# Designs tried in a protein design chat: VH-VL binders against Probable D-xylose utilization operon transcriptional repressor (gntR). Part 4

Target 1, 226 residues: Probable D-xylose utilization operon transcriptional repressor (gntR), of Paenarthrobacter nicotinovorans (Arthrobacter nicotinovorans) (q8gal4)
Amino acid sequence: MDATSKRLTRTTVASQVRDFIVMEIAQGRLPLGAPVREMEIAAQLGTSQTPVREAFRELAALGLLESRIHVGTRVRQLAEKDLVEAVPIRSALEGIAGRLAANNYHKHAEEVRGSFEAMKEVAEGGDRRVFAAASTTFHRSVVRAAENASLLRAWNALGIEVMTILAMASSDIPLDDAAESHRPIVDALEAGDPELAEHALTHHVAAYLPATAHSNGGVDAAVQAS

## First folded at step 1 (VH-VL)

Design eB (framework fv_erenumab)
Fold by ESMFold2-Fast, scan of step 1:
Structure eB (fold): chain C 226 residues (1-226), chain A 122 residues (1-122), chain B 110 residues (1-110)
Amino acid sequence: as target 1 above (226 residues)
Amino acid sequence: QVQLVESGGGVVQPGRSLRLSCAASGFTFSDYGMHWVRQAPGKGLEWVAVISYDGSNKYSVDSVKGRFTISRDNSKNTLFLQMNSLRAEDTAVYYCARDTYEIEDSYYMDVWGQGTTVTVSS
Amino acid sequence: QSVLTQPPSVSAAPGQKVTISCSGSSSNIGDNYVSWYQQLPGTAPKLLIYDNNKRPSGIPDRFSGSKSGTSTTLGITGLQTGDEADYYCGTWDYSLSAYVFGGGTKLTVL
């Protein structure tokens, strides 16, 4: 029994329910597209339906759960169209962030390198949900290092952690490889090279696009026009 | 083996009521949304109503709205259609069907019952 | 009348191929996945194609589906007498908040 912990550390039951569902999704135990029932989650966690309903509402707002007329509440399935639309936006925002952050890196080096090392340590543990959070924290540290409040607001609005959780849930990439793929970003920032940092971030994020979504239309159009 | 069996059809006069049932077996009924679809003699398929897996969401075609009510009892693996104020144009074979959802924007009915006949006539 | 438009009938000889069209609008076929259902005489409908072009287990590869804009097509090759049936396209219509079927196409194998 820890009275101090009970008094000072207050997390709502709803936030605990939310974290549990996110973990189940990230680990593949709650499959994408699977039905999710308030009563069943409440019984499983030994709580009432009220905090479960609040958690479902929050997770739906974040895009992890969806409710449709004939389906009910289900774990959202990330469509190829969602990635085709979101990844280019994320790539552009993070490319700008990398370019700006390279010029400010010395002010933010401990935060950026610290989040990278934390991501590597989390990868060794094998927990895909914890890794998704650590990866999001790393990318946010780079965006923060850009020292551009409008950019940070736009990036935060994009729901990066949710996209990362859904991508990790549908991916078989080893977490160690996923963590290591971020090293070129850190190296470019440490070198203080804005062009290299922009390239490292845009290339890294673009790798999240499905192969079928990659288009050579621009190249074909240029060749035809010439 | 997955099966749906409808019952409750019959011959009834205009303005009367009938309640159709659909008994499900061979799958976890409470995980699936369910549809009612009808087919008038010699005519095509017409969607009637749908209910979510937990019964919280329901939708029906406008021509039956206010007269027909879809419901379910997951403890009994049974789907219902309460039909009030029946009209001659409600005469049809009524099928229940399981709603399957594999990806977003993908809506289809993968398992169908044999149907039960409703005839509204004097 | 139906929301989705199909030809009322189509016919061909055994071993030939046929295509059955289904036309809708942006609120149904245009923005949603399409399914096809087969109804043999005197029987309940059965799912033939889902997600525009996927077949459930047990459906022969002679049956195929495709979608272009606001229209979809069911293709049947190597026609057999047992393929005589009514064929229906179907999808969700978000403007109606309803599942909609085509009017049905009667396939006759002569």
Scores: ipSAE 0.000, ipTM 0.450, lowest interface PAE 11.7, mean pLDDT 83

Design eB1 (framework fv_erenumab)
Fold by ESMFold2-Fast, scan of step 1:
Structure eB1 (fold): chain C 226 residues (1-226), chain A 120 residues (1-120), chain B 110 residues (1-110)
Amino acid sequence: as target 1 above (226 residues)
Amino acid sequence: QVQLVESGGGVVQPGRSLRLSCAASGFTFSDYGMHWVRQAPGKGLEWVAVISYDGSNKYSVDSVKGRFTISRDNSKNTLFLQMNSLRAEDTAVYYCAKDEYWEGYYFDYWGQGTTVTVSS
Amino acid sequence: QSVLTQPPSVSAAPGQKVTISCSGSSSNIGDNYVSWYQQLPGTAPKLLIYDNNKRPSGIPDRFSGSKSGTSTTLGITGLQTGDEADYYCGTWDYSLSAYVFGGGTKLTVL
């Protein structure tokens, strides 16, 4: 008799398995480099092997899991060389994005501010996986504000969310501090200063380089190596 | 090469306890799940229990739940099976088996087995 | 009773072919990879086939595996007297949260 509003969501068992594995990795319960077996996950979640295998395939394609001959499937361990190679490229792309976004900020201010506030709110909850997603959403909002489709495509191709999840899993940085470190980016964009925005983005992203990479000039090191 | 060596079997009376050990060598023990499989005299293979690579996850057959506990010490490359409240039907050869890391459960290496006899 | 069903025995002459069947359900063979094990008299079991149809290093190509629906088959060609053994199929059963074996098939080479 009563009219009721009902929400319907489409979620496959495979996508639920995928989300579970991502969460376990982000929260450190499934360590970087740890072996992952289809049957063990299937038993833990009370499901068959088929949807678990599908989830493994997708996570391997995303670069979160890796399979090696005679070794099996493992949580990808970010080698220092992977970060040394990828961070300078990301820094360059996001620096360009910041420069362009500063001029377009008035059209995108609500999305960028909203993403930043959402990231701060998520940080209070302590869920590192949810934070990694929120942080990625914030950076993507800045890249979108650049209004350059080629730049967004190149940025999306870097697998930023996977790298952020793996970095957060290996880090003890307080999430509140991680969120707050993004404020200079928002401030620079609000000021509408392309040089300041480029500097804020490149400096922020370069901080992701490990200390052993001589990170006082990490972006320059990649350019010199090219 | 991979070797698994079981020990701790013997003859015990019903209601008593035994602890089985399995010493592993020739592979990175902490990277693999480990299993116990038993075989009663003249009967087929029966899976007993599994423990994950880090010891955080365990499964066992219903007939031994609450009585048997599987554990491991990765610093010593050793797998254990603590068997409490033993019954005549627990009489069997107990094999330690290595779980291959590839997709799906299968046992690529087995120990020689240790005999447990529960008699009155 | 075993969850997976195998014939209790099979027999054939040297040089002949034999197949050993193993039948289960959707919760085990239907949705999971299957393995086959050989147990010679007085010895521990040895892996023959894994992931439905793959052989470990050192297993001769006379041994083969196949899976169709909720059933799997072990094939042995060029039978030798040294093949006399008990053969077991095995897989994970997600409804039981347990690894399950077939009841075993005794192969006699006459």
Scores: ipSAE 0.021, ipTM 0.543, lowest interface PAE 6.6, mean pLDDT 85

Design eB2 (framework fv_erenumab)
Fold by ESMFold2-Fast, scan of step 1:
Structure eB2 (fold): chain C 226 residues (1-226), chain A 121 residues (1-121), chain B 110 residues (1-110)
Amino acid sequence: as target 1 above (226 residues)
Amino acid sequence: QVQLVESGGGVVQPGRSLRLSCAASGFTFSDYGMHWVRQAPGKGLEWVAVISYDGSNKYSVDSVKGRFTISRDNSKNTLFLQMNSLRAEDTAVYYCARDYEYDSSGYFDYWGQGTTVTVSS
Amino acid sequence: QSVLTQPPSVSAAPGQKVTISCSGSSSNIGDNYVSWYQQLPGTAPKLLIYDNNKRPSGIPDRFSGSKSGTSTTLGITGLQTGDEADYYCGTWDYSLSAYVFGGGTKLTVL
């Protein structure tokens, strides 16, 4: 089964290019708003331009890169407006998920705890891209524990992983502190109280709002009221 | 509308130098990679050189490497090709062309009308 | 010799269909997007097809492009006398770090 093993560890050149660009963005080596040049990436990775263009188109579709005709491709710069609009929606959806997940926690405890421990482990390694993925996996595990397919579809539609990658790229928060901030969510789910779990999720997600939104009063107050 | 106007061509003896210019208008020059392409009398197109939008990346065909230098002045919307040690085989119409991408990874969406370089006795 | 191989000429009557082939290798056509350029007698080249099969604004749908492996083809249907021109394929060659053109195909419409 050597052929099968090799196939499972082999990815397309385009997917390898995609992973490289995502890593560079997450680690701050490709700054937000910076131009990304096909020829430079191709030369750096020792590949042709076709897989680089395919990777660029995929990342643009995911919202991590922006392509403008004749201006070229740039790393998307997440505006405060994007977070002010998306975070309250995410908070509401994850609050519902927490409420439902508390009733099902015994069926999903291994997955939720496993995701939390994995997030703590990757935080020790300092890799912000890997952390963004692990954090997204943790939140998705809570939404999955809600056992509501419509909720999961709505949550997936928000593009949480891309937003998390962009937020990590613009943040200097220590990853161990970021990971540990999720502990109250696990504790609330283990308590099995739907109201506590809803509050833990809504308050945790509301903390993702920019400082200026918190000082504005209205948006933060609406989220915290739940 | 996009316009590219080449100048600087002429008749020169082997071993001499010429500097070609391409004046760009109708677009933001500093957002685009630029190319030089040549065509010998009665023959096909031959790519010569490219320069990225900011001048940081340059490539040229091996037959002109060390003799031709591509450069640009974004403040004047002008592309240049410095041609040294000219040979009879360099006789051609020289076109400047705009790259669809700012880093030279595209194709040529607009071309100038060309300027003729003749290297002879 | 050009790096990309095209037939030197092709001929067809008005209203007919013609195809022009362009063959390369894995370092050029096999791994990169291909463009096609039309050069009318005495004029500068003009972009006809880009990204293997896309048309710029103003290019009629009679012109089409396709790519398979290390080869690409330009298709022209409903031939018109105004289509008499030289046609060139072109792409980047990573091994040469250079843009390469085919040798050109002269289309005659009689």
Scores: ipSAE 0.013, ipTM 0.509, lowest interface PAE 7.7, mean pLDDT 85

Design eB3 (framework fv_erenumab)
Fold by ESMFold2-Fast, scan of step 1:
Structure eB3 (fold): chain C 226 residues (1-226), chain A 121 residues (1-121), chain B 110 residues (1-110)
Amino acid sequence: as target 1 above (226 residues)
Amino acid sequence: QVQLVESGGGVVQPGRSLRLSCAASGFTFSDYGMHWVRQAPGKGLEWVAVISYDGSNKYSVDSVKGRFTISRDNSKNTLFLQMNSLRAEDTAVYYCAKEWDYYDTSGLDYWGQGTTVTVSS
Amino acid sequence: QSVLTQPPSVSAAPGQKVTISCSGSSSNIGDNYVSWYQQLPGTAPKLLIYDNNKRPSGIPDRFSGSKSGTSTTLGITGLQTGDEADYYCGTWDYSLSAYVFGGGTKLTVL
């Protein structure tokens, strides 16, 4: 009879399974492109197949897993083609955000600087999943500082957090170095320099392109992303 | 297009061994878990064993533990069942079967035609 | 003894409908998806229903499945003489770490 029942605060077994899989992927223990086995996950976590399948469906909807009838479920692999297509779009959107955010920075300095400092603190802990979330929060803070609702909606539509999780899983870069690579962005914003901020954002995001893209027609990825 | 063909059955005396094979074609064998299911004359279906896509995980029915070993060779698209210390109650038609989805033990979508194992003196 | 309980036989006339029950426990039907299999005389089994109520490609919609608690039911409408077969329910049992089948139900189309 109680509308505020304690049952409303309880997590499902399926959500616990989901969190476990996300952590395994982010830490590199469940490799990109690897099959994810319903039966094995169920046995490993001491649960039945039903909550595991629910977790798989939710993660597939989020784009972290891919499922096909008669071929099963795999951890999504960020193919070179996906990065070559998505990174230039992200770079363009974040470059625009940087230009606009530089002019508005005084209104958003606490959020942007705060998210940068939080990202550095998380990096010291070594948790790549938590770092992916903190990195996404930082980039979103810059986009928010642009004070452009259409830009924020477009940026949110790119699924940046999922892409960041997959990128962290495939990277061996030290997290402290990854965090510090964002410093030129913060410095440009604090200087209130729109051109410098755009350049810092486009250069930073372009660095996410795979090595093979840097040799495309002799044109550097950063130049293509501009 | 999907085909499973069992072989290796025969008539053997109690205590002897047989090795069953199941040749798979028409799908990516290395992506699917595989099962052995048996059926004694005039009786119902009895599950025997399962092996994961990569061979790393195996389960078998209690009555065959220590006697039967399931294995696979993904390079040859072949499933095996090594049957040691055979007993009269192991007499059955043995089917290999494919999981309908990857490590989804809820359903077996394709079955072979079966190979007969008779354990008699 | 089978872990899942089915009636040993059912019968009906052509054009009629029939239901076949399958009862288990929380460690099998209660916590997992259920499949149904058809075995025509002298042939290998064929998957009719998976995930409690879904049909593989090529299975006509007159076959249906449902699950409630620790029991599941196979429904067949518009019975045809070609439906005369043995029917088995099946699912994973996590307490046994084994796939389990019902004892089978022989459908006779009179």
Scores: ipSAE 0.006, ipTM 0.487, lowest interface PAE 9.9, mean pLDDT 84

Design eB4 (framework fv_erenumab)
Fold by ESMFold2-Fast, scan of step 1:
Structure eB4 (fold): chain C 226 residues (1-226), chain A 121 residues (1-121), chain B 110 residues (1-110)
Amino acid sequence: as target 1 above (226 residues)
Amino acid sequence: QVQLVESGGGVVQPGRSLRLSCAASGFTFSDYGMHWVRQAPGKGLEWVAVISYDGSNKYSVDSVKGRFTISRDNSKNTLFLQMNSLRAEDTAVYYCARDFEYSDYYYMDVWGQGTTVTVSS
Amino acid sequence: QSVLTQPPSVSAAPGQKVTISCSGSSSNIGDNYVSWYQQLPGTAPKLLIYDNNKRPSGIPDRFSGSKSGTSTTLGITGLQTGDEADYYCGTWDYSLSAYVFGGGTKLTVL
């Protein structure tokens, strides 16, 4: 079946191109907002432009790339406005998840603890893309532990993995520190304390908010006067 | 109105240098790769060089490699072609052209009117 | 010698259909998108077809493109005197790391 063999090989190459682009974005080597050129990627990977074009279309559908009429393809720029709008929603949903998950933890301890340990291990490897996936898996495990199908559907609709990839690309936080910041969540769930778990999830997610706008000279003068 | 305007052409002796300029207007210049294409009198189109949107990648045809250098100044919306060690066979109309962003060097969607370079002794 | 091969000339009467062929290899036409350019006498080239078969805004549907394997074809139906021009195919060549044009085809409307 030459036709079948060729099609599978072509699909695999496009998949490898997708993985490469995602890795370049996550590691900061392909900056947020930068134009992404099919020929440059094809030349870099030693491949034709057809699988690169396929990868671009898939990544645009996932929201990592933006394709605009007459202006080409760019790495999506995660604007401060996007985080200000999305993080409070994520925080509220994951806070609810934490509260519910604390009551069900005994049924889900292996999955939640395993996801946390996996995140710690991938942090040691230094791969920010793999870390983004592991972090997303951990948060999803907590939402699953809530045993609320509507909550899981709402959480899945937020595109958390894409936002995590883009956030990791714009962050210089050491991965070991990023992984360890999740420990209070695991501790709260193991304690079986719904209020503590809600608090741990809410505060952890809220830390993803960008720094608030700081005062210029005039506003600082007014604050210091008080 | 999207426009590309070439300048800097002229009549020069073999072995001399010329610097061509291409002034871009009506679009965000820094978003596009740019090409130089030439056409000798009565002959077909010959691609010369391309430069990426940010200037980090450049390619040129082998016959001009080491003699011609493509560059750009995104702050001035200007593309350049520095032509050294000119030869009679470099005589041509030189066009600058905008790379169609979705094509990645597949095609050129906007062309200037060209500037003439004549190399003669 | 041109990397992409076109016939040097084609001719037809007004209202007729013409096709202009362009042949290359796997490193250029075989796995890349092809474009076609029209050059009227004394003018700069104009993009006529991109992505093998798409038309820019303002190009009439009388012009069409197609690609099969390592060859591409420009079709012009309802030929008009204003179509007299030189036509060039073009694409990127991976083995040369260069954009390549066909040698050009002069269309004469008898």
Scores: ipSAE 0.006, ipTM 0.496, lowest interface PAE 10.4, mean pLDDT 84

Design eB5 (framework fv_erenumab)
Fold by ESMFold2-Fast, scan of step 1:
Structure eB5 (fold): chain C 226 residues (1-226), chain A 118 residues (1-118), chain B 110 residues (1-110)
Amino acid sequence: as target 1 above (226 residues)
Amino acid sequence: QVQLVESGGGVVQPGRSLRLSCAASGFTFSDYGMHWVRQAPGKGLEWVAVISYDGSNKYSVDSVKGRFTISRDNSKNTLFLQMNSLRAEDTAVYYCAKGYEDYWFDPWGQGTTVTVSS
Amino acid sequence: QSVLTQPPSVSAAPGQKVTISCSGSSSNIGDNYVSWYQQLPGTAPKLLIYDNNKRPSGIPDRFSGSKSGTSTTLGITGLQTGDEADYYCGTWDYSLSAYVFGGGTKLTVL
């Protein structure tokens, strides 16, 4: 099959290119850290370079692609160091969110439960990119239920969706299992127990740490062992 | 000091083969796509082929498909163009060129001459 | 044959301004970024303009590029004898899945 045989048929060419690249990254077909060339994507999709460049600009702004002077554009590489640094911060923020959200759950039950059900439905379709978005939406719904604007701003600054997409690209975890792993969070929030909810969120997010961080003590152990 | 040096050109009869080489230095060769561009005597520039940074993707102009093969050896910082079933119309100076982020070429090598004649 | 159309020659006196046109279609210039290349007699081509209107480091601001619809123009002000060369426009053509050049324009500085 010639690369030029592929043709786009949806709303805007740039958005179709964006979605294609995100899907290729999420499915592992476009490797982390690999150079991405406008010409190659344009030829593969049977389109011009202009909408491809627009898609690259958008993806670079989102942190999925990295553009550097004289090096070109690459798929962002999420190093073990990045996860060791970010996951403890995310765990602390979402633990606080869980505590606060448990007290407010009756006001936010429809949104939190709805996003959980949506995540389960998406998992049945097998699309890891769509699942990453649904998972991020669920976690954001819990943070919103905390009713703390500063916490939401801090959480949004962590780039959780980008990290989730990159993590899914590196993982063979069955999506049904991934979705179901969130059930203890919903159960804890429905119980209205702040300490149980904090524990459920902290434990769940900590599971995102690489196995090597658990076995080696991670970057914190290396930094503090002087 | 980025340099591209072509070699392997010469005079050959129609139907014969030649392999061109382009030795690259002064940059991380494995990070960039590479192009071949040719210019017939007294004529304009004609793009021939491109190869991706890792050699996994290759594209060429229709007139050379099935006859020319672009390849690279990242361990030796070398680009190749294998030219089979040469025709008189393949007579040209062949330039290798470094591809940047966009579809523009800089720098170019000095070129190597291929003459296909009886 | 060239897919992009340029005038075969242009001429002007030292110190004057000259413009070189390049015309294509929606599958090339109309939907892609354009580059311009300078080829001095007996030498390899050199990148002069990229992304329609940007200059590489070392290219003087006397050289400028612009794009409108399916056409692009190279402008050279304050012409110097050393500007005498062949000038080529170039871009990707998605219908051909190939990079295409204009036929070239010979600039003579009288």
Scores: ipSAE 0.008, ipTM 0.485, lowest interface PAE 8.7, mean pLDDT 83

Design eB6 (from eB with heavy chain T100Q E102D I103E E104F D105Y Y107G Y108A M109F V111I; framework fv_erenumab)
Fold by ESMFold2-Fast, scan of step 1:
Structure eB6 (fold): chain C 226 residues (1-226), chain A 122 residues (1-122), chain B 110 residues (1-110)
Amino acid sequence: as target 1 above (226 residues)
Amino acid sequence: QVQLVESGGGVVQPGRSLRLSCAASGFTFSDYGMHWVRQAPGKGLEWVAVISYDGSNKYSVDSVKGRFTISRDNSKNTLFLQMNSLRAEDTAVYYCARDQYDEFYSGAFDIWGQGTTVTVSS
Amino acid sequence: QSVLTQPPSVSAAPGQKVTISCSGSSSNIGDNYVSWYQQLPGTAPKLLIYDNNKRPSGIPDRFSGSKSGTSTTLGITGLQTGDEADYYCGTWDYSLSAYVFGGGTKLTVL
C-alpha cells in the first residue's frame, strides 16, 4: 500500500476513536474528571496506540480532554465557575438573537423548525452525544436567523458545542424532556414577538446554570456593575 | 512516598492456587491502570495482565487465560492476581507495576514493587 | 520465545558509548510508543525511557532512546560500572492484545 492510502486509512481510524470517546463521555460511561488511558482505549477498540494518540490530541485541543503534568489525561470537568461565567454571556447573546430572529423568522422558519424536529427525532434514539450536537445546531439556527454576522461570530467563539457535550454528560434529564424544553423558543419565534422570543431564549439558557448559582444571583450578579 | 508492596507468594504443588496482593501507597491508586509482570529464574520479563483504573477492562497473556484473574479493590488500594491450576512453568518472581500517567502516555511502567516469589514444584 | 528481538549481550569500557537495538513488527514497535527498562542484579526493573525518547525525572541524560520504523535503540553514553544491568525494550502489541518485552540485553562494562 502507498503512503497516501495509509494516511487516509489512519485518519479514518483516528476519527472513529474520537467519535467513540465523545460518545462515551456524552453517555456518562466515561465520567467527567475520569482518567483516560491510551492503552485501555486501544485494547477496547482493537486498534494500535497511534490513532488513539491522534484522537486524544484532537480532543484535548477541543477541550473535551485535559492533559496534566504528573496526572495524565482526564475527561475535562466543567467547574461551576465556568458555567457561572459563560451562561450569562450566552444568555445575553441568544436573547439578542431571539429578538432579532422573531422579525426575520419567515425567512428562516424551515431551518429553525427543521433543526427542532431533528432534535426531537434524535432524542427518541437516546444518544446523548448526537443530542448535544442537534441541540447546538438548533441554537445556532436561531442565531443565524438574527441575520447579524458579528453576533454569529461572537456566539461561535463561545465553544457552545463542547460545553453542551460536557453539560449533557453531567445531566440526568430525559432527552425527550430536554428536546421539548426548546418548544417555547419555536413558539415565540413563530408568533413573531421579539419580547417573547428574547424572554424564551434568556430563560431557557439561564436554566443551564447550576442550582447553586441560581440561588447566589447568577445572571443578576453577572450584569451588576460595582 | 510512592510505593508498591507485593505479598502472597510461596511454594505450592502443581494444580493448586495462590492469590497475590499488591498494596499501593503514596498516590491515588484509583487513577491508574495496574499490571502484573513475571520473571522466571534466569529468564526475561514477561507481561501477565493489566486492569483499568476502575476495574472494568482487563487483558491477560494467552498462556494464563482461564487460569489467572486480575482484580482490584480501590477502597483498599490493593491489586490482586488470583492464580488457579498452577503449572511448573508459572514459577517466577511476580511484580506489580503502575502504568505511567505523565503526559497522557500508557504502556510505560514507572513504579514497580519489589516482587514476590512463586515456586510451583512437585 | 520473545516477540521483540534484542542482542543477548553488549560490552564496552567506562566512558564509552553503547547502543542496544530492539526490533519488532508493525503491530508493536511500528505503530506504538516504546519504553526501555533497566534491571540491576537482584532488583526490580526501573523505567529509563518512555514514549520512544523521553526520560522520567531522575534519569540521567546519558540515556537516550530513538525509534525508526519497526526498530528502536537505547543509547548510553559515558558508561559507568553502575550501568551493568539487563536492559529490556517493551511496547503494546495490538495483534496479541498484550504488552510485549524484548528478550533482554546484558550490558557488561569492561
Scores: ipSAE 0.032, ipTM 0.571, lowest interface PAE 7.1, mean pLDDT 85

